# Miniprotein binders against b1l550: the designs that were tried, part 1

Scores and structures below are computed, not measured.

Target 1, 279 residues: b1l550
Amino acid sequence: MRLPEELLERARDIHSEAPSHRIKLDRVGSFGLKVPVEFKGFLLLAEADVWVSLPEGRRGVDLSRQVEAIYELSNPPKDPFSLCREAAISLLEKLNYADSSGVSIRFDAPLQDGESLKYYGVEISSIASDEIINKIRVEILGMTACPCTAELIRAYKSSEIAATHTQRSLGILEVSTKAEHPDPDKLASIIERAMSSPLRTYTKRPDEGGLVIRSLSNARLAEDVVREMIHLFLEEFGHLPEDTHILAAVRSMESVHMHDIYAERSFSLDEIRKEISSH
Below, numbering starts at 1 at the first letter of every chain, in headers, positions and changes, except where a header shows other numbers.
F, E and O are the ipSAE of ESMFold2-Fast, ESMFold2 and OpenDDE, as the mean of both directions, binder to target and target to binder. V2 is 0.75 times the mean of E and O plus 0.25 times the DockQ between their complexes.
[cut] marks letters that were taken out.

## First folded at step 1 (miniprotein)

Design a11
Amino acid sequence: DSREEIEKLIKEAEELIKKLEELVRELKETGKVDPKELAELQRRALELISRAIELASELGDEELIERVLELAERLTELVKEIVEILEKERE
ESMFold2 (binder alone), alone request of step 1: mean pLDDT 79; pTM 0.737

## First folded at step 6 (miniprotein)

Design rc2 (at its last look DockQ between E and O 0.01; V2 from the best seeds 0.00; counts 0 for: pae O 11.2 > 1.5, placed apart)
Fold by OpenDDE base, look of step 6:
Structure rc2 (fold): chain B 279 residues (1-279), chain A 82 residues (1-82)
Amino acid sequence: as target 1 above (279 residues)
Amino acid sequence: DPVEEAKIYFRYAKFLIDMAERKLERGDVELAAEWYKEALELLEEALEIAEEAGNEELIKEIKEEIERVKKLIEELEKKLKG
């Protein structure tokens, strides 16, 4: 039911009124929107969050304008990086009372795996204020083999390739930078290379055997994986601004335990460079 | 082959003994004692299998190791109570 236009003209603007309590809010917006994006030649339906700050003197945010801002920019569909940046800027322009805005877009990114596809999780964000900060989070599953159990089995059964338990591990890289969003495919690649082996959507029997053998021959602790992720990240993205912030993490879904093993390191590029140079 | 099986248990026991020794070198007496106890259990299993197989040489070797490990456990337990 559309309310008659005449009633809308008489209605007070509740959002522009002074609040009962004059308190600034950091984030007010719409979460869980669905927006189309174009990514690597695929048209994807992504989940999006949009928000702005709210000054102490304003009761509410014009939420409809927020939604309009992102959908205007999403037709025709475009890459999620541009969409995030442009939408964040547009939000500040449309909602002139806000001193900050943000957009986050989440989807499963397709990744070529032979003749099929695998995927990784990605969240692309941009926060606009006096400056624009770009954030990207990549999550991809891999496989790890335990070196500790391998040593135990080697002692028990003399074999060139020691059997060990293997499990799925989730690798996470989160990057926040004033530069452009880092390439998510490169981030995913770093995570996969840091693990004992990648996962495959499909394997032929010989390929499966090879994958397992590779994993066994490259046994790594969760801690090893995180350190390797950091090392590889520095090699690929060491050119980013020094104030770039990184979170590297691994969650290993241990096959011999009911619980997961988790390891992480948070750092700025400046901090980690100093740490490595001191050894 | 029962003899090979006994040898496998015996090798694994020796590995655990080596691990126990490393723990002891690091000052972890409690953990060392636990590893020695596990080694002892494996040695006893190895002995049982070797006895069933009738291998006199292996039986003798395992028995000697059992006595050595038992003595080590006793010494470590005295240190822990003390």
Scores: ipSAE 0.000, ipTM 0.178, lowest interface PAE 11.2, mean pLDDT 88
Fold by ESMFold2, look of step 6:
Structure rc2 (fold): chain B 279 residues (1-279), chain A 82 residues (1-82)
Amino acid sequence: as target 1 above (279 residues)
Amino acid sequence: DPVEEAKIYFRYAKFLIDMAERKLERGDVELAAEWYKEALELLEEALEIAEEAGNEELIKEIKEEIERVKKLIEELEKKLKG
């Protein structure tokens, strides 16, 4: 049963009241929304989070206004980068009590792998306030070959046969910048090129041998993968603003160990340039 | 406004249904079923909000979509087993 219209019009607007404890909140919103997006010719189902800051004098956020902001912009589906940035701006406009807003969009991006597709993880966000800060995180699996085991086998046998173990490794690049989001395919390419070999969805026996041989030829420590990712990133994206922040990381699922190996480095472009120039 | 919030979730669910139908037309039965299931979750959210708001017409529309989507999911899951 509906309440009478007059009674509903008199009801408290609980969200605009002052809270019992006047404490500012940094992120209040709706998380886990499913949003269709159009990415490079593919219609994908992405997952989105939307939020705003909440001043100390306001008890709650109008959640429907937040969902409305991203829903209106997602119809018809558009590329996720435009959606992310535009929705963040729309949130500040619709919820004028907030001094910042944010939108995150996560999806599995298709990547051509011969006649088939493989996928890698993408999460983008835009944080709007006096300015907009764009962040992108890319995660893609590759293959690494251990140089320590390769050297041990060579020394032990004094043989011409190269051998080592290989394993799946997850490469991670995260970029936070005032510029537009870097192209996720370029970030994924950087990660795959830094590894010993790419992972393929479909491989015939002759192709398997070639991948193994290439991996052995490019044996790399997890630490070296991270360093190569940084080198390749600087070559491709060194032009971004100096305060751009990057995290480069790899997690190797070692075939002979119970635990993963992890290496990471975070830096700003200004910081890494100073470090390199000091050597 | 609860009525507008329910309508937002309902429209969003209908977009996911449209996407699922496109996947099904291309023969992607497994993906279509997954997208229909996501749409069902949103329809159930929309229904909860609409019932709280007491909008009888919207409640009826959402319930009809829920019944339709549940039948579609059942049929698609039979196809996946066979």
Scores: ipSAE 0.014, ipTM 0.522, lowest interface PAE 7.9, mean pLDDT 83
ESMFold2 (binder alone), look of step 6: mean pLDDT 85; pTM 0.813

Design rc3 (at its last look DockQ between E and O 0.01; V2 from the best seeds 0.00; counts 0 for: pae O 12.4 > 1.5, placed apart)
Fold by OpenDDE base, look of step 6:
Structure rc3 (fold): chain B 279 residues (1-279), chain A 82 residues (1-82)
Amino acid sequence: as target 1 above (279 residues)
Amino acid sequence: DPVEEAKIYFKYAKFLIDMAERKLERGDVEFAARWYKEALELLEYALEIAEEAGNEELIKEIKEEIERVKKLIEELEKKLKG
């Protein structure tokens, strides 16, 4: 039921009132919205968060305007990168009291795996203020084989390819840059290549055997995987601005332990280049 | 085959002994002692299997190795306490 217009005119604008405590808020918005996006020819339903800053002199944010901003831009569905950037800008325009805005869009990205599909997790974000910062986080599962156990077994049984325990590992790349969002497929590829082997949704028996053999031949510690991710990232994305920030991480779901092994490195492109050049 | 099983454990125990020796050569007495202890457990298990199988030659070999490893452990423990 819509309230009569006359009642709306008489209603006090609560959001525009002075708050009881004059304190600025960094983020106020709607979280867990569902928005359609077009990604690589797929129409996907993504989860979205939208927010703006709130000045100390304003009691509340016009949340309806935030929701309107993103849905206006999502019809017809468009790529999530453009949606994210445009929505962040639109939020600042529509909510002129805000000095900053942000949009985050999350979904499972389809990735071709032979005749089938696998997926990786992606979160695309844009933060707008005096400048726009674009952020992307990619998470994809791979397989790792333990080099330590392999070495022990090799010493025990003379084999060119030593048996070892294998496990699923989650690789993570998060990039924040003033440039355009990096290609998430390329980021996913970097993670997979840094692992002992990729995972497959559908394997025939010969392919499964090959996958395991490959993993055994490329046994890597979680630490090795992170370092390899960084190395491959620099090769592919070294052209990004020097102030670009990267998080590279791996969570290995160890098959011989009840706990996971985790490794990470946070760095700017400038910092890591200096580090590598010093050796 | 119980005899083959015993041989497998015996072989693995010998591997651990070799690893312990390498650790000892590097001055890692604590780890060496640990590996010898693990080897001893495997030797004892191998012995049980060999005895069940009635292989006198294998029993003798394993017993000799057990005595050797026990002496090594005792020596290393003395070093660690001193």
Scores: ipSAE 0.000, ipTM 0.159, lowest interface PAE 12.4, mean pLDDT 87
Fold by ESMFold2, look of step 6:
Structure rc3 (fold): chain B 279 residues (1-279), chain A 82 residues (1-82)
Amino acid sequence: as target 1 above (279 residues)
Amino acid sequence: DPVEEAKIYFKYAKFLIDMAERKLERGDVEFAARWYKEALELLEYALEIAEEAGNEELIKEIKEEIERVKKLIEELEKKLKG
């Protein structure tokens, strides 16, 4: 059934009514929007979520206003970090009944890999209220080599044979801070440096051998990859506010096992400094 | 206002179409096709809203754009298969 235009003009505004159950909602919005962004000279199609809080006295949110807000800021395409932050602020200003707003933007970031490109996952968000909280999550694949198997093979054969199983591992760093978003390339670099070896988009036979040899020379437990990520993060980003929250994790897709290995640690900068200073 | 809502999604779909055309002009046929497909989803959503609102002129405009984009996607997919 389609209503005549005159009748629609007289219809009540359901969104501004009070709801029958006066319950505040934390996140009401549009999820999965496709927005163009410009990142490091690349025009990418990112995926965005936008939301606002909804007070207990308001029945609905102006959903099309949310879409319009991020659309206006994304045309022409701009840096995704600026877009994220500006859209969150714009939402809170335009939807003045809300006490908080949020924007998340997800894209695959290009990274120079010799003569080729590879990509790693980035998700950023900005949540605006009395203050702005910026969050970034980077995920990048690398190689890990098992030190336990390497030791068994060494003990069984002479020390002249170096071998162990290698596998793809997904490294994760997530940072939530009042400061600007950390540089995603630096976070990706920390993850790759913590692993046994980086992965390449394409390797010729000589380069492939070099990556495997490097990974064997730098065999690490998943637990120690996480510890190394934390160490490297503190060296580079220890200047961030003390209430900055970090999650460091690795998921190893073990080549000789039927299941994945997972290790993680979350902490605030204040928390980890106290922990380290007690040792 | 469902007519206003449909127009917002229609305008956003046309923005994605413009971006897809820029990709195609650069020779990025595979990525252009992906962007046209995303635009098509938005067009179909805008059409759904416009049909519920009963705005015949807007319905006609959106349907014409859908047909154009579907043909473009078909042509690009043929080009990719060579």
Scores: ipSAE 0.173, ipTM 0.678, lowest interface PAE 5.6, mean pLDDT 84
ESMFold2 (binder alone), look of step 6: mean pLDDT 84; pTM 0.807

Design rc6 (at its last look DockQ between E and O 0.01; V2 from the best seeds 0.00; counts 0 for: pae E 20.0 > 1.5, placed apart)
Fold by ESMFold2, look of step 6:
Structure rc6 (fold): chain B 279 residues (1-279), chain A 82 residues (1-82)
Amino acid sequence: as target 1 above (279 residues)
Amino acid sequence: DPVEEAKRYFEWAKFLIRIAERKLERGDVEYAAEWYKEALELLEYALEIAEEAGNEELIKEIKEEIERVKKLIEELEKKLKG
């Protein structure tokens, strides 16, 4: 039902009133929006969150203008990184009472995997205020092989036995920076290279055997995977601003345990360089 | 594709420049200068990639923007000292 337009003219503008309690809010927005994006020639359905800050003297946010900001930019579908950054700025422009805005976009990114595709998780954000901060989180599964068990088996029988337990491990890289979002494929590559072996969508028996052999010959502790991710990240992205913040982590779904193993390290580029140079 | 990569960094830098201009319009000289400096770093990186790709039109465009931003930074830094 559409209400008469003359009623709209008489109604109070509730949003622009002062609230009963003058308290600033950090994030007021619309969460779980479905937006189309174009990534590497694929048209994907992404999930987005949008928000702005709300000053202590304003009662409400015009949620329609907020949603408008991202949907206007999503037609025709475009690169999710551009959409994220542009929507954050559009929010600040359309809602001029806010001193900050934010947009998050989540999607599964395709990767070529032999004759098939595999996917890894991506979440990007852009936060606009006095500055703009871009954040990206990449998650991809790989395989790890336990070096402790491998050494025990070697010592028991002889170096001729190559055996240990293997498991899926989820690698995580999260980067916050004033620069452009790092390329998610490069982040995913760093994570996979740090693992004992990549995972495949499907394998034939010779490929499967090779995958297992590679993992056994490249056994890694979860801690070592994290260290390797950091090393590889610095080689690829050491040029980013010095205050860029990184989280590197791995969650190993240990096949011989009832629980997961988790390792992580957070740092800024400036901090890690000082740490490495002191050794 | 290095041409497309250079264009991405160039567009990102122009985005930051738009933000810096908005801050300057508000009188936030210190913040505007910071945004322009970040944009300059991206422009210089974009130029490096564009030169590797050999795209003369893009190289020219990026160099023009670099010169413009450098002059703006100089002007703003004088205001900050005064």
Scores: ipSAE 0.000, ipTM 0.151, lowest interface PAE 20.0, mean pLDDT 83
Fold by OpenDDE base, look of step 6:
Structure rc6 (fold): chain B 279 residues (1-279), chain A 82 residues (1-82)
Amino acid sequence: as target 1 above (279 residues)
Amino acid sequence: DPVEEAKRYFEWAKFLIRIAERKLERGDVEYAAEWYKEALELLEYALEIAEEAGNEELIKEIKEEIERVKKLIEELEKKLKG
């Protein structure tokens, strides 16, 4: 039922009123929207969050305008990077009282695995103010083999490839930069290469055996994986601005314990360059 | 084969004992004691299996090793308390 236009004219614009407490809010918006995006030839339904800042003198945000902003840009579906950036800018234009805006888009990204597909988690964000900051978070599962147990088994029974426990591990790379969003496929690749072996959706018997052998031959601690991720990241993305911020992390779902092993490093490119050059 | 299984556990225990001995040689008494304790658990398990299998010779060997390891643990614990 549409309210009669006459009633709308009489209704106070509550969101434009002065608040009871004059306090600025950093983020006000709609979370958990569903928007279509085109990614690597796939049409995907992504989850999106949109928000703006709210000045101290305004009671509320026009939430309908926020929703309209992102959906106008999502039809026809486009790549999530452009959508994210353009929506963030559009929010500031449509909501002129806001000094900052943000958009976050989350989905499972398809990744080719032979004739099948695997996936990684991705969150693409843009924050707009006087400048635009682009953020991307990639999460992908891999496999790790424990070098400590392998060494013990090797000492007990002489073998070229020592048995050890293996487990799934979640690798995480988060990048915040003033440059364009880094390629999420490249980030996912870095994580997989940093682990003992990748995971496969579909394996034939020889392939499965090979995967395990590879893992055993490349046993790594969670700490090793994080360091390798950082190393590989610097090789691929060392050209990004020096103020680019990175989080590299691994959560190993240890198969011999009920708990997980976690390791992380947060750094800026300038910081890590100085650290490496000092050794 | 229960006898072979018992032998495997016995050999594994012996391996842990060797590790403990190496740690002891390096002066790491606390760590050595821990390895001996783990070895003792394996020996006791090996003994249980050997007894079920009825292998008298293996039972005797494992029992002798158990007594040896127990004495070592006691000695190391005394050193750690004094």
Scores: ipSAE 0.008, ipTM 0.179, lowest interface PAE 9.3, mean pLDDT 88
ESMFold2 (binder alone), look of step 6: mean pLDDT 86; pTM 0.828

Design rc7 (at its last look DockQ between E and O 0.05; V2 from the best seeds 0.00; counts 0 for: pae O 14.4 > 1.5, placed apart)
Fold by ESMFold2, look of step 6:
Structure rc7 (fold): chain B 279 residues (1-279), chain A 82 residues (1-82)
Amino acid sequence: as target 1 above (279 residues)
Amino acid sequence: DPVEAAKILFRLAKWLIDFAERKLERGDVEWAAEWYKEALELLEEALEIAKEAGNEELIKEIKEEIERVKKLIEELEKKLKG
């Protein structure tokens, strides 16, 4: 060997050196890890990202210690929410030079649909520092009404009620909070209910046929679906900390017009309450 | 009422099918194909609502129409690509 083994053993640890440019990095880690989780009695294969902050005085992170942190906790498979939070805490303990850590876990959650299962998208994360911030994003396919088709149907069909084209839409709720992650099934239910006109008006029994039909006749724009999602969210989750941040969005997949429509609103609980109380 | 919503969507889909057939008679193959595809989307949506409501006869009727429309779309797409 040209270079003695003892010299190689004395070679510097490149990760602990100071970098040539002393710039802090916010997220350094491993992305796309496959981890098993147990959710509602199902064993699922989830995708995880793990990261830590890197101070300006340290050149690199020990990636194997990051991966070790989450895999140690994933055996045996357990609840993804507990895994997410516990791994984020473990990362800070194992990589004591970092001032923050993060873990994201993504999976498709099962939901019973007649004889089959359907799935909706879930991504959770926990970011640990001097406190823990939990984030959850739910995406689920639903439907909305199209006002333009309703006018066409009125012209073609002699009918008191107005039928309308229902378009496929992707509903999104994203919640960032210091509390525990909200239940993804409840978030999915909020999105589906915001899109379903008949379910919203069913409780007005004296004129159920007329009220349901008028709700279908008064097509709801993507903007109004977002507003309804916010209303329903506040009813179910208004108890969360006031600095909880929410994003509500709808992307319509309208095939008749061959373009997508997108609407969103971001807010904290304290700001939306002030907005509503001013009316 | 989910059953009534499914029936309305089913009727709308049938109207679009009739409209598409009239467009075919006029030689508007590309527009007819688009309207058949839109009818299929409405049929699939109506089927999901009918399944949620548990209306077995409506489910059967919608499934039969879906199969017929899919066959029509496949044939028209061959003509457009050919």
Scores: ipSAE 0.000, ipTM 0.139, lowest interface PAE 12.7, mean pLDDT 75
Fold by OpenDDE base, look of step 6:
Structure rc7 (fold): chain B 279 residues (1-279), chain A 82 residues (1-82)
Amino acid sequence: as target 1 above (279 residues)
Amino acid sequence: DPVEAAKILFRLAKWLIDFAERKLERGDVEWAAEWYKEALELLEEALEIAKEAGNEELIKEIKEEIERVKKLIEELEKKLKG
């Protein structure tokens, strides 16, 4: 029911009132919006979060204006990177009482896998204040083979390629930078290359065999994968600002255990460079 | 082939012993003791199979290794209690 315009004019602006408790809030917004984005030639329906800060002297945020801000920019659909940045800026302009804003967009990114598609999870964010910080999180599944079990089997059966248990592992790279968002496909590639082998959507039998053999020949601990991810990241993205923050992590869904193995490292580019140079 | 089976277990046990020794070199006495115990179990299994097969040479070799590993375990357990 649309309230009559006359009633809207008489309604007090509750959001602009002083709150009962004068406390600033860091994030107030709408979470779980659906917005269309264009990514690598695909039109995707993404999930979006939009928020702004709320000063101590204001009771509430104009949530409708937040929603309008992102949807105005979403038609026609555009790339999620531009959408995040532009929406974050627009939020600050539309909501002039806010000193900070943020937009996060999440979707499954298509990745070509031969004649088919596989995917990785991506979250693209921008936070605007005095500066704009761009954040991207990529999650992609790969396969790892255990080197410890391989050595046990090698001792038992003298084979050139030792059998070992394999499992799915989730690799995670999260980058926060004042520069432009890093290329998510490159991040996904780094994760896949750091694992024993990538996963495939479909394989012919010979290809499947090859994938397993490759994995067995490149057995890695979860810790090895994280270190390799960091190494490869530095090679590809070492040009980013020194204050760029990175989280590299792996969750290995162990096939011989009921629990997962997790490893991570959080660092700035400056910190990790100093660490590596000291060895 | 029972003889081959016993040899395989014996080789595996030797590998575990080597691993235990490396752990010991790193000062990880507790883990070394556990690996020696695992090795001992394999050696004992290998011995039973070798006995069934009637291979006297293999029996002798496994027995010697069992005695060595038992002594090592005893020494490590004394270190851990002490």
Scores: ipSAE 0.000, ipTM 0.172, lowest interface PAE 14.4, mean pLDDT 86
ESMFold2 (binder alone), look of step 6: mean pLDDT 83; pTM 0.791

Design rc9 (at its last look DockQ between E and O 0.01; V2 from the best seeds 0.00; counts 0 for: pae E 7.1 > 1.5, placed apart)
Fold by ESMFold2, look of step 6:
Structure rc9 (fold): chain B 279 residues (1-279), chain A 82 residues (1-82)
Amino acid sequence: as target 1 above (279 residues)
Amino acid sequence: DPVREAKMYFEIAKFFIKMAERKLERGDVEMAAEYYKEALEILEEALEIAEEAGNEELIKEIKEEIERVKKLIEELEKKLKG
């Protein structure tokens, strides 16, 4: 329903009133907004969430100003990392009753896969207050091969014939830092390199054989995939601030099991370096 | 403001249409079709909002663009199947 302009002018400003219960809120905003972004030459339709904190003395947030802030910055489309950071700052300035703001942007990122493209999941966020904290989560599918079954068959048969089960696995890297967001392609590469082999969108028969052989030659437990992800992450991103927080995880859809296998480790850079240097 | 929101979605759809046209100029029929399909979904959302607002001129503009994009998608999909 569309209301007459004159009626809206005479109505109470409900949002600026004090609430019946004076309780602050951590996140009040609009979730699931569609925004265009430009990422590495691609125009993508992303999903965004925007929010601010709401002090105990304010009844509501100006939702129209929140939505307007991100859409104005997204027209014309621009880099999602810049959009995320700039929108978070703009929200805090436009809604000056808030002591913090946040923006999350989710999209499927294209990744070159031979002649084709494949996609992996990306979610970034920026939380602004007296400082800005940037977070990125990357999820990408790969393949794992079981080393326990491979070793058992080798020992029993005493043969050159290698056999084990293989399955799809979802690798996850999540990084929270005061520095700029890490490059999602590099995070995806770390995940894929930690697995037995990457998944391909399209393969020819010779390529299929190579993927299977690589998987068998690089069999890994889910636990070891996580360890390798951490090792590779430290090699490439160990220079980030010491209070950078990371989550590395793998969920394997095991072909011979009724349940998924899951392994994870969370850590700060300071914490993991102390752990490694003690061994 | 529903009228402003509908216009905002309409502008987003126009960005996807421009990208589709660019891809078509370069012979990338597959990507052009994908961008036109994205534009169509966004146009359908813009139309719903414009109808809620009762803005007859905006409704007419969006409907005309939807018809044009639908025809383009049909033509490009036939090329891809042929």
Scores: ipSAE 0.069, ipTM 0.596, lowest interface PAE 7.1, mean pLDDT 83
Fold by OpenDDE base, look of step 6:
Structure rc9 (fold): chain B 279 residues (1-279), chain A 82 residues (1-82)
Amino acid sequence: as target 1 above (279 residues)
Amino acid sequence: DPVREAKMYFEIAKFFIKMAERKLERGDVEMAAEYYKEALEILEEALEIAEEAGNEELIKEIKEEIERVKKLIEELEKKLKG
């Protein structure tokens, strides 16, 4: 329904008015937009959030301009990294009253698994102000085998290969940096390598058996997985700025318990390097 | 202990070999070949670990088994193509 032009001309700009309470807001925007992106040759429909800050003297944000900003840049579809950065910058330009902006783009990233595909979750973000901060969060499922139960069974029947319980575990790496977004495939690889074994989309029985048995040989606590993730991250991404912030975490969906086991470490590259060097 | 790890992988491979043999006994040549192929992959992993550990005796044993399994796979694949 289009309102008559005459009514639009008479309508006051409510958003530009002074608010009843002069309070700055940190984030005002549209959440849950759908935008097309091109990622590794796939055309994907991603979920996007866009926001800006609102000064104390302005009642509301021009939300339509925010939506326009990201969709103008989404046609034709482009890579989500460029889209995120460019949209964040465009938001500040279009909404000149804002001192900060942000864009987040979320989708399931395809990952080759033999002749099929598996996936990991990714959220790509950029926050623009006087500087641009790029953030990426990767989540991927793997498998862990418990070393404690394995030791108990080994002690009981003296077997080189001890049975143990296995479970699905979610690994998480979140990186915030002033540099370019880290490669999400590399982050996903780090998580998979830190676990007892990766998951597969399809397996034949021998392959499945091999996967499980190999996991037994590489049994790890959730704590072990997090530490291994950090170690592998430092090897691959040690070149990032020292003020780069990292969250490494694992949520293990324990098969012998009704609850999950969770472990995490938050750190800057500078902090963790000092910690490791002191040992 | 790398030696222990290599031995463990070797034992795993032997398990898959045993499964392959059981499939052959039942006349399932296709599945037997698949189990032997899996065993071969695991043997190759065991070999890498054993080589890193420098255990000559274990390296020799694993190499001999690799050759045996490769020959078995070749024979079975010939049977499947004929």
Scores: ipSAE 0.023, ipTM 0.467, lowest interface PAE 4.2, mean pLDDT 89
ESMFold2 (binder alone), look of step 6: mean pLDDT 88; pTM 0.850

